# Designs tried in a protein design chat: VH-VL binders against Gonadal protein gdl (gdl). Part 2

Target 1, 194 residues: Gonadal protein gdl (gdl), of Drosophila melanogaster (Fruit fly) (p22468)
Amino acid sequence: MADIPATSEGSANTSEAVVEYQQPTPEFLQRKIYFLVDQLRTYHSELPENLQTRISYDLLTELANCVLNDGIFVIVKALMELQHETERHLIKIRMQAENEYEIEVAEWRSKIKDPEELRHILGLMKIKHTKKLHESDTKIIEILDQKVNDQQSTLQKAGVPGFYVTENPKEIKIQMFLLDFILRLSRLKYEPGK

## First folded at step 8 (VH-VL)

Design n14 (from y1 with heavy chain Y102A; framework fv_firastotug)
Fold by ESMFold2-Fast, scan of step 8:
Structure n14 (fold): chain C 194 residues (1-194), chain A 125 residues (1-125), chain B 108 residues (1-108)
Amino acid sequence: as target 1 above (194 residues)
Amino acid sequence: EVQLVESGGGLVQPGGSLRLSCAASGFSLSSGYYWSWIRQAPGKGLEWLARIDWDDDKYYSTSLKSRLTISRDNSKNTLYLQLNSLRAEDTAVYYCARSPSAWLELAKYYGFDYWGQGTLVTVSS
Amino acid sequence: DIQLTQSPSSLSASVGDRVTITCRASQSVSSSYLAWYQQKPGKAPKLLIYDASNRATGIPSRFSGSGSGTDFTLTISSLQPEDFATYYCQQYSSWPLTFGQGTKVEIK
């Protein structure tokens, strides 16, 4: 039949590329490791002497090998986003308490005509507000400390060198600098030949 | 709210010593902070002097290290700066300043986000 | 130490003008760890910009920062009367922390 749609007369050229994941070459990975180690050593050299002695070059090399896996950057950025959301939420709660106090103070100032009575009422409100803020701030600290422990555990399970659950302030500080190094590396583009 | 209030300035004699105080309040929102002393000579720029971290690590300007001591009284939430062997060039407004430091936000919070009003120190005979 | 040089050291401008202040570092400021401060006469400095381009809380949108490596700029897109002040850059990428010498923005 003349009305039958024509089929291909031969091989068709593809006008678009298929998206395929290409494995990095061993040569590329070696150059990238060199680049990452060099960047980490630069960051290390920028620290005060006492922190330089507490972060070993072996640890930096382990960290460079760890972040060859781009998944580590994804994990760290996700944890950072969760931390930002938690902190924004807690700041909002604190700010709402302050705003409510200011509104209540303004309300009483508009209603009470006697200066001495007003001064007494506002004094009591200030004491009440101060106690409320102190209790709220204590709860905020507890929430943030628990989040740090959760994130230390997550990073340890992900195999990030130098991470483990600890409450030692000096150990936490070292982990904070390692996180800073990871985030700094995540913002760089590796460009071969530079 | 966050407040930093300096005290202890005034007229001091060359060769003497000085102790400045900085009373801090409102630091219950986070578990980590860096606290610094920064000075500014009349008509000049800013000069960082010393830092004490929330883990009690202490850092000093290399040129002034032998004459400076930074310390903290946790019960009073107050910072101190001791400066010895005073010279005319130590005349400046002395500020205390806070740099917040969070678990995943070290870089974001490393700027000096709150400063005290400053206290004037004049070294003259 | 990383030395920071600001340019110009002073400038005169009118309300509504676009003002640009430059900060040049003697060595690369890694990760763009650079802040800008505003200081009014008789007052403590106030943080405007951190990480070269992020505005601090409560800072008006007319203030913006840019740059990387050794060259950084602070721009005020439409100068307001309250913006006449001295501006300082500060790096926190390398120990010890250092400040620029300051740029004074004066009324024309």
Scores: ipSAE 0.667, ipTM 0.829, lowest interface PAE 1.1, mean pLDDT 83

Design n40 (from y1 with heavy chain Y102E Y109H; framework fv_firastotug)
Fold by ESMFold2-Fast, scan of step 8:
Structure n40 (fold): chain C 194 residues (1-194), chain A 125 residues (1-125), chain B 108 residues (1-108)
Amino acid sequence: as target 1 above (194 residues)
Amino acid sequence: EVQLVESGGGLVQPGGSLRLSCAASGFSLSSGYYWSWIRQAPGKGLEWLARIDWDDDKYYSTSLKSRLTISRDNSKNTLYLQLNSLRAEDTAVYYCARSPSEWLELAKHYGFDYWGQGTLVTVSS
Amino acid sequence: DIQLTQSPSSLSASVGDRVTITCRASQSVSSSYLAWYQQKPGKAPKLLIYDASNRATGIPSRFSGSGSGTDFTLTISSLQPEDFATYYCQQYSSWPLTFGQGTKVEIK
């Protein structure tokens, strides 16, 4: 049965070995919530006035309660890694296009000896390359926009307050600042008794 | 890959107005970045002036807010700065600069990663 | 507003020297949201370091940043000829954005 211990001392950890993991008391959790709310209010006070009015203290309190569960930090960091992976991939694709263009230009420079003919051909190559980069950039933007929608959905399903799918730029901006707050909190350690 | 080119500088009389342009290429002003104007008086340090965000929110230096207007024209991919009631102290090189705005990481600036070449404005009679 | 004070205002150094520049803030810079820039005469500033310690793309490993709260440091471990320039710190933790006054690194 699930609630029956495997063995009295068959666990991988001992009480001394898990000193790094404090067993929470109601007093500890209450102080941790106060610490998180205080940090969020500090971040809030650093924003321009127009953004301060868009992020309510009720939302900050809800966010503090949400991130009391460290699993939320794991989810946000995982989404950040997926975003970085996607961005690295897209940069690599664009770099390959630039390299192919330079190779093609070098080939034409070696084949065409007439200066006028070479200038004409290189002009056409530049136009072709510029069009190809524009098409590539448009697709990159579409991929990134879809990622934002996917991540909004993931965070909403995880119960993170303030997150939902939206194309409204001002609402997206608020969500970006909420993500920043979560990431900043994830880098802080709360010590017992504070 | 981003290139920024400022224009509109030159000699302006005290009490006059200034309108600077910043033409962006290699990247769209509507693409989800923060765009700022920053100035530097001859031999002095850097001073942030104004920012416009991809959602068209505008921000200004507290000391200059009443004299500054930042705007953009997405069709021309150009950023503008208007500064009124010019004083000798406004003599400076004016730069436009980009700072990234990442959806998942650092919703604030992580520095100005691309700058224009700057345009010199001299306020003198 | 957060005021940033750099020290020293100028220094003279030789190629190969270790150079240290400090930036002190009048108020705590939350989350170490501080950047360092290099500026050569007649040129726009170039981003070196962001978030106090992260090197920008293409910046050599001899440049490093450290610090938190009100005290930040930029270090050049072995000064190269191309490193003679003016260096600026900038905070982006609290509105409005502010820069330090600059530190000029000159050849001996």
Scores: ipSAE 0.648, ipTM 0.816, lowest interface PAE 1.3, mean pLDDT 83

Design n44 (from y1 with heavy chain P100Y Y102G; framework fv_firastotug)
Fold by ESMFold2-Fast, scan of step 8:
Structure n44 (fold): chain C 194 residues (1-194), chain A 125 residues (1-125), chain B 108 residues (1-108)
Amino acid sequence: as target 1 above (194 residues)
Amino acid sequence: EVQLVESGGGLVQPGGSLRLSCAASGFSLSSGYYWSWIRQAPGKGLEWLARIDWDDDKYYSTSLKSRLTISRDNSKNTLYLQLNSLRAEDTAVYYCARSYSGWLELAKYYGFDYWGQGTLVTVSS
Amino acid sequence: DIQLTQSPSSLSASVGDRVTITCRASQSVSSSYLAWYQQKPGKAPKLLIYDASNRATGIPSRFSGSGSGTDFTLTISSLQPEDFATYYCQQYSSWPLTFGQGTKVEIK
C-alpha cells in the first residue's frame, strides 16, 4: 500500500544518548547562542524568498535563546513521537477497514454465480465502503487537528517563540518551519572552536 | 491510498499552449501537502517545473517561470499546469507528484512519495 | 543551486551482486535532506530512501542509504531481477529542489 510509507516514519536518525551535565559558563552560553543563530540563519537562507520574508531575524534570535535550554528539544521530540504513534494507530484502523472490505468482496465473488447480480452487489458494497472511509477520514482529520492545537498550546506554554493556537494555514506553515529548525538543531552537537 | 491521474497530453503544435490536469483521490492523514509538476524528456532525467502548497503558495522553475502557471481547484481536488509558447524541447512525459508536509516532520516529506503515471506531450507539427 | 552528480551513469550486474551508486553535491546538503528514487521503464519514480538513510515503508531491506555533507551513497546488497531500473538522488535542503542525472542499473 502506498500512503503508509510516508506517514509512519519517525525521527529514526535521532539516537538515545547519555547527557553529560556540565556547569555552563556565561562565555560558553554566549558562544553557543552565536552558533545557534548562525545555524538558524543558514536554514533561513535555504528557504524560498517569500518564506524568508515571513520569518524575521528577531524571531530566529529569540528561538536560539529558547533552545539553549535542552529541555525544549526533549519536549519537541516527545510531541513528535506522540503524534507519530497516534498517526500509526489511525492508519492501522483504516487498514483494518480496507482489509475487511476486501474480505467481503472476495466472499461475494465466491458466492454469487450470476455476473449481473454480482456486479450490482459489488457496486453497492463499493458505495457503502467509500462512504464509511469518508466518515472515518473526517474523524481522523478532526483528531489530528485537535492534536495540532494541543501541541501549539504546549509549545506556547513552554515559551517557544512563534507558537500559539491558530487555524490560519499560512501561520501554521511558519510554525511547521520553526519546528523543522528546532529538530535540525537538536541533531547537532555544539563543540566550542578556537 | 493516494492516486494521481494526469490528463491533457497528446500532440500539440509549436507556439501553442498546453493545459494539463491532475485529479487527486484517496486518503491523507495530514492537512499539509505540496503538489508539483515534474517532466522527463525522452531518454533524459527529471526536471522540476512548479509547485503549489496547501496554503496556495506557488513556486516556479526560474527558466520556465514566464511560461508556466500552476493552479488548484479544491472543489474538484484537481491540480493544473499551463505552459505557453510551446517548443519542440517541451516534448516530455509530465508527472504530477505530492510531498507530504506533516505538522512535526516537515523535512521528511519534501521527497515525492506519490506520483501519477504521467501523460505524454509531443510538440510537433 | 545545488547540482547533484551521480556515478556511475550506468552499470551492469548479476543477480546477487552488491551494487553501489554515489551522489555528489556541489554544496553541502544540510541536515542530510536527500532522497533516492527508483524508476522502472515506462513507470513513474518511486521513493526508496529519505533523509539520506531512512528507508521508505515497504521498501525491501536490501536497499540502504548513507552519507552526509556532499557525498551520498545508495546500496543494494543483493541485486534482484526486479531491480532493473534507473535510480535518482534528489536534495530538498535548499531551494530550488534539484535531482541528479540518474544511474541506469542493468541486470546481466
Scores: ipSAE 0.540, ipTM 0.765, lowest interface PAE 1.8, mean pLDDT 82

Design n45 (from y1 with heavy chain S101Y Y102S; framework fv_firastotug)
Fold by ESMFold2-Fast, scan of step 8:
Structure n45 (fold): chain C 194 residues (1-194), chain A 125 residues (1-125), chain B 108 residues (1-108)
Amino acid sequence: as target 1 above (194 residues)
Amino acid sequence: EVQLVESGGGLVQPGGSLRLSCAASGFSLSSGYYWSWIRQAPGKGLEWLARIDWDDDKYYSTSLKSRLTISRDNSKNTLYLQLNSLRAEDTAVYYCARSPYSWLELAKYYGFDYWGQGTLVTVSS
Amino acid sequence: DIQLTQSPSSLSASVGDRVTITCRASQSVSSSYLAWYQQKPGKAPKLLIYDASNRATGIPSRFSGSGSGTDFTLTISSLQPEDFATYYCQQYSSWPLTFGQGTKVEIK
């Protein structure tokens, strides 16, 4: 808090509030790890058999230890927000191209009175538009691939097990499920002693 | 423009086999997407059958795994489903469907954002 | 496998009505990984809701989803003529993927 509000007694000093600060005990941390590992094993059991084989229990234990640091949850959520912002921007670019096409089509329909000439022109415009969308989609994929590489690097530097820069689709898939596990854990609250 | 067009349906004899195709246009089957076959029997709900990912991992429904084969031909941009040992219960409209790639969103991986119009398969003598 | 049961199987409604459809799972759907689809006669299904409550792109605000665990609900706050369709729930928390049997929303 920047400032503490004034008491109902004005300047009178008759009581205080005590805030207890407890550091995690080894027993608390061990119970929290058990909780996290148990959750991860549940998520693991929900996967197809081939993915269960590719994600070891040792990796899940390493992941549980890693997310004892709540900062990992903050990092993963921030990456998701950046990804959503990037996707919204790319969608807007594609929508702009489509909107420009529709405007151009409307202009030609108002200008050309001959049905056969109009059909020919609109056909050429559709071909041009299709090519433009294909080029746009190719660039979008390149941007998204670069974002994945950046995010893999960020998670590797943060010490998240299983993360490293790779373009191998099988490895990316494993990382996608590990990210899902982390996000699911971030939505849970661990209550001490349960 | 994204399009999925199924073909290969029609009347098939019990005990026979069918091979369905799904021609994709406006995107590549080999990049950033996941592909599924889903069927719907007359008056019944939807049933997921099989999935192929861009890494060639293949997944099958538990009840049909022994009778199903999913494959793709990237050069033709076409997805296939082979179903063997046909039974009357296999009568259904068969759809192919796309799931978008998202490294951070599992919901998109398991969801379906585009579907074909479906092809009717009737298994009867 | 997780079995999904929808209720009601069918209902009749008028334009402007509030429509509620429920989906019950035979076991807990982890992380509320449940989606809702709309299928109009002769057409393929369309995604409406994912992660139980998130509206898919382009879906009108009158559609909303809620729920967790085994109980999920799709609500249409003010039914429009284009909303007469069959609605399906789908879970993706546990392999294999499963769908509900569907709920048909018909003109009264």
Scores: ipSAE 0.598, ipTM 0.807, lowest interface PAE 1.7, mean pLDDT 83

Design po2 (from po1 with heavy chain F27G L29I; framework fv_pozelimab)
Fold by ESMFold2-Fast, scan of step 8:
Structure po2 (fold): chain C 194 residues (1-194), chain A 124 residues (1-124), chain B 107 residues (1-107)
Amino acid sequence: as target 1 above (194 residues)
Amino acid sequence: QVQLQESGPGLVKPSETLSLTCTVSGGSISSYYWTWIRQPPGKGLEWIGRIDWDDDKYYNPSLKSRATISVDTSKNQFSLKLSSVTAADTAVYYCARSPSYWLELAKYYGFDYWGQGTLVTVSS
Amino acid sequence: AIQMTQSPSSLSASVGDRVTITCRASQSVSSYLGWYQQKPGKAPKLLIYDASNRATGVPSRFAGRGSGTDFTLTISSLQPEDFATYYCQQYSSWPLTFGQGTKVEIK
């Protein structure tokens, strides 16, 4: 796996403005929880209808309590950034295989003058390319599955509600929406009175 | 090769419901999100919403109260209904394909296949 | 929603000119930005994805740059077929949003 240059690093919508207080009051935390739950309920209402029943309001309340710890935003952003970098790298590998195939086809077209011979050779090249793509896709899926597993494990250990190791695609999809909720919350600045 | 084609009435009366269908050919509607995008004459592009083969929907909040997207896997089609239309809804409506959200591929590629677009005029 | 602002709204250019179009996001979109080309009466066509990657079949004269909030699309030597309207689009946050467009007109 080759490294690729960072293309989108430094994208941040942080809630990490310098905090002037040494310790938040119970009243401040209560008001912030109400704000966060209200935001999460709005996000929940925007979910596909078949997913709304799978994410309970109890879970949203637990999530709001969890993200009172700003460190959770740092962890989630780091994991998503790592996942996006991994996905970009894997996509590049697949695209490179496709580009190499096109170059090889063009070279054979320039070298072979007999139409029958050329057709035979291009047929073999297509079979070879299809096999290479299948092998590449299988490896990509394995790497992505492992990254999802690592992400689930990390978030579960960090105590983020709704996260646990699973291979069920529908459960993974739910966890992806929960990650999006956390990221959206991280972009908001809480002001007293919101 | 994947092809998308919009169909539906070119004229809708104010306060009625606009209804459009996108037919997907040359490939399965499976494993992808399918989206509606519109463009008023002489104006820019506006994303309406998306759906996948498993009926997972997400809408532009500005249109969510009026927009409904549905998928019919037996016909390899997906559709848009937009209720309570006004002259502001006059636009060319496009259907397009986006990669599956759970793989986050939509974060990288954008919309790779588009229908040719269909003009819908809202007028009495 | 993230607001995308393009400049200029239109420009006039001659074949062979270097053309630069800018796109600014109201908040960071990282590199999750694409560029589309639209000719009159046609659907938009993807030119650039992930801020700087050319889509398949797109000529090397098209180049995308930028990250965060400031992005540019450059056409290094304008060709007759490049007279079109260009749109930037962010896909960092839902809902997806487009710029208002930049029309590249013949001088």
Scores: ipSAE 0.013, ipTM 0.469, lowest interface PAE 8.6, mean pLDDT 80

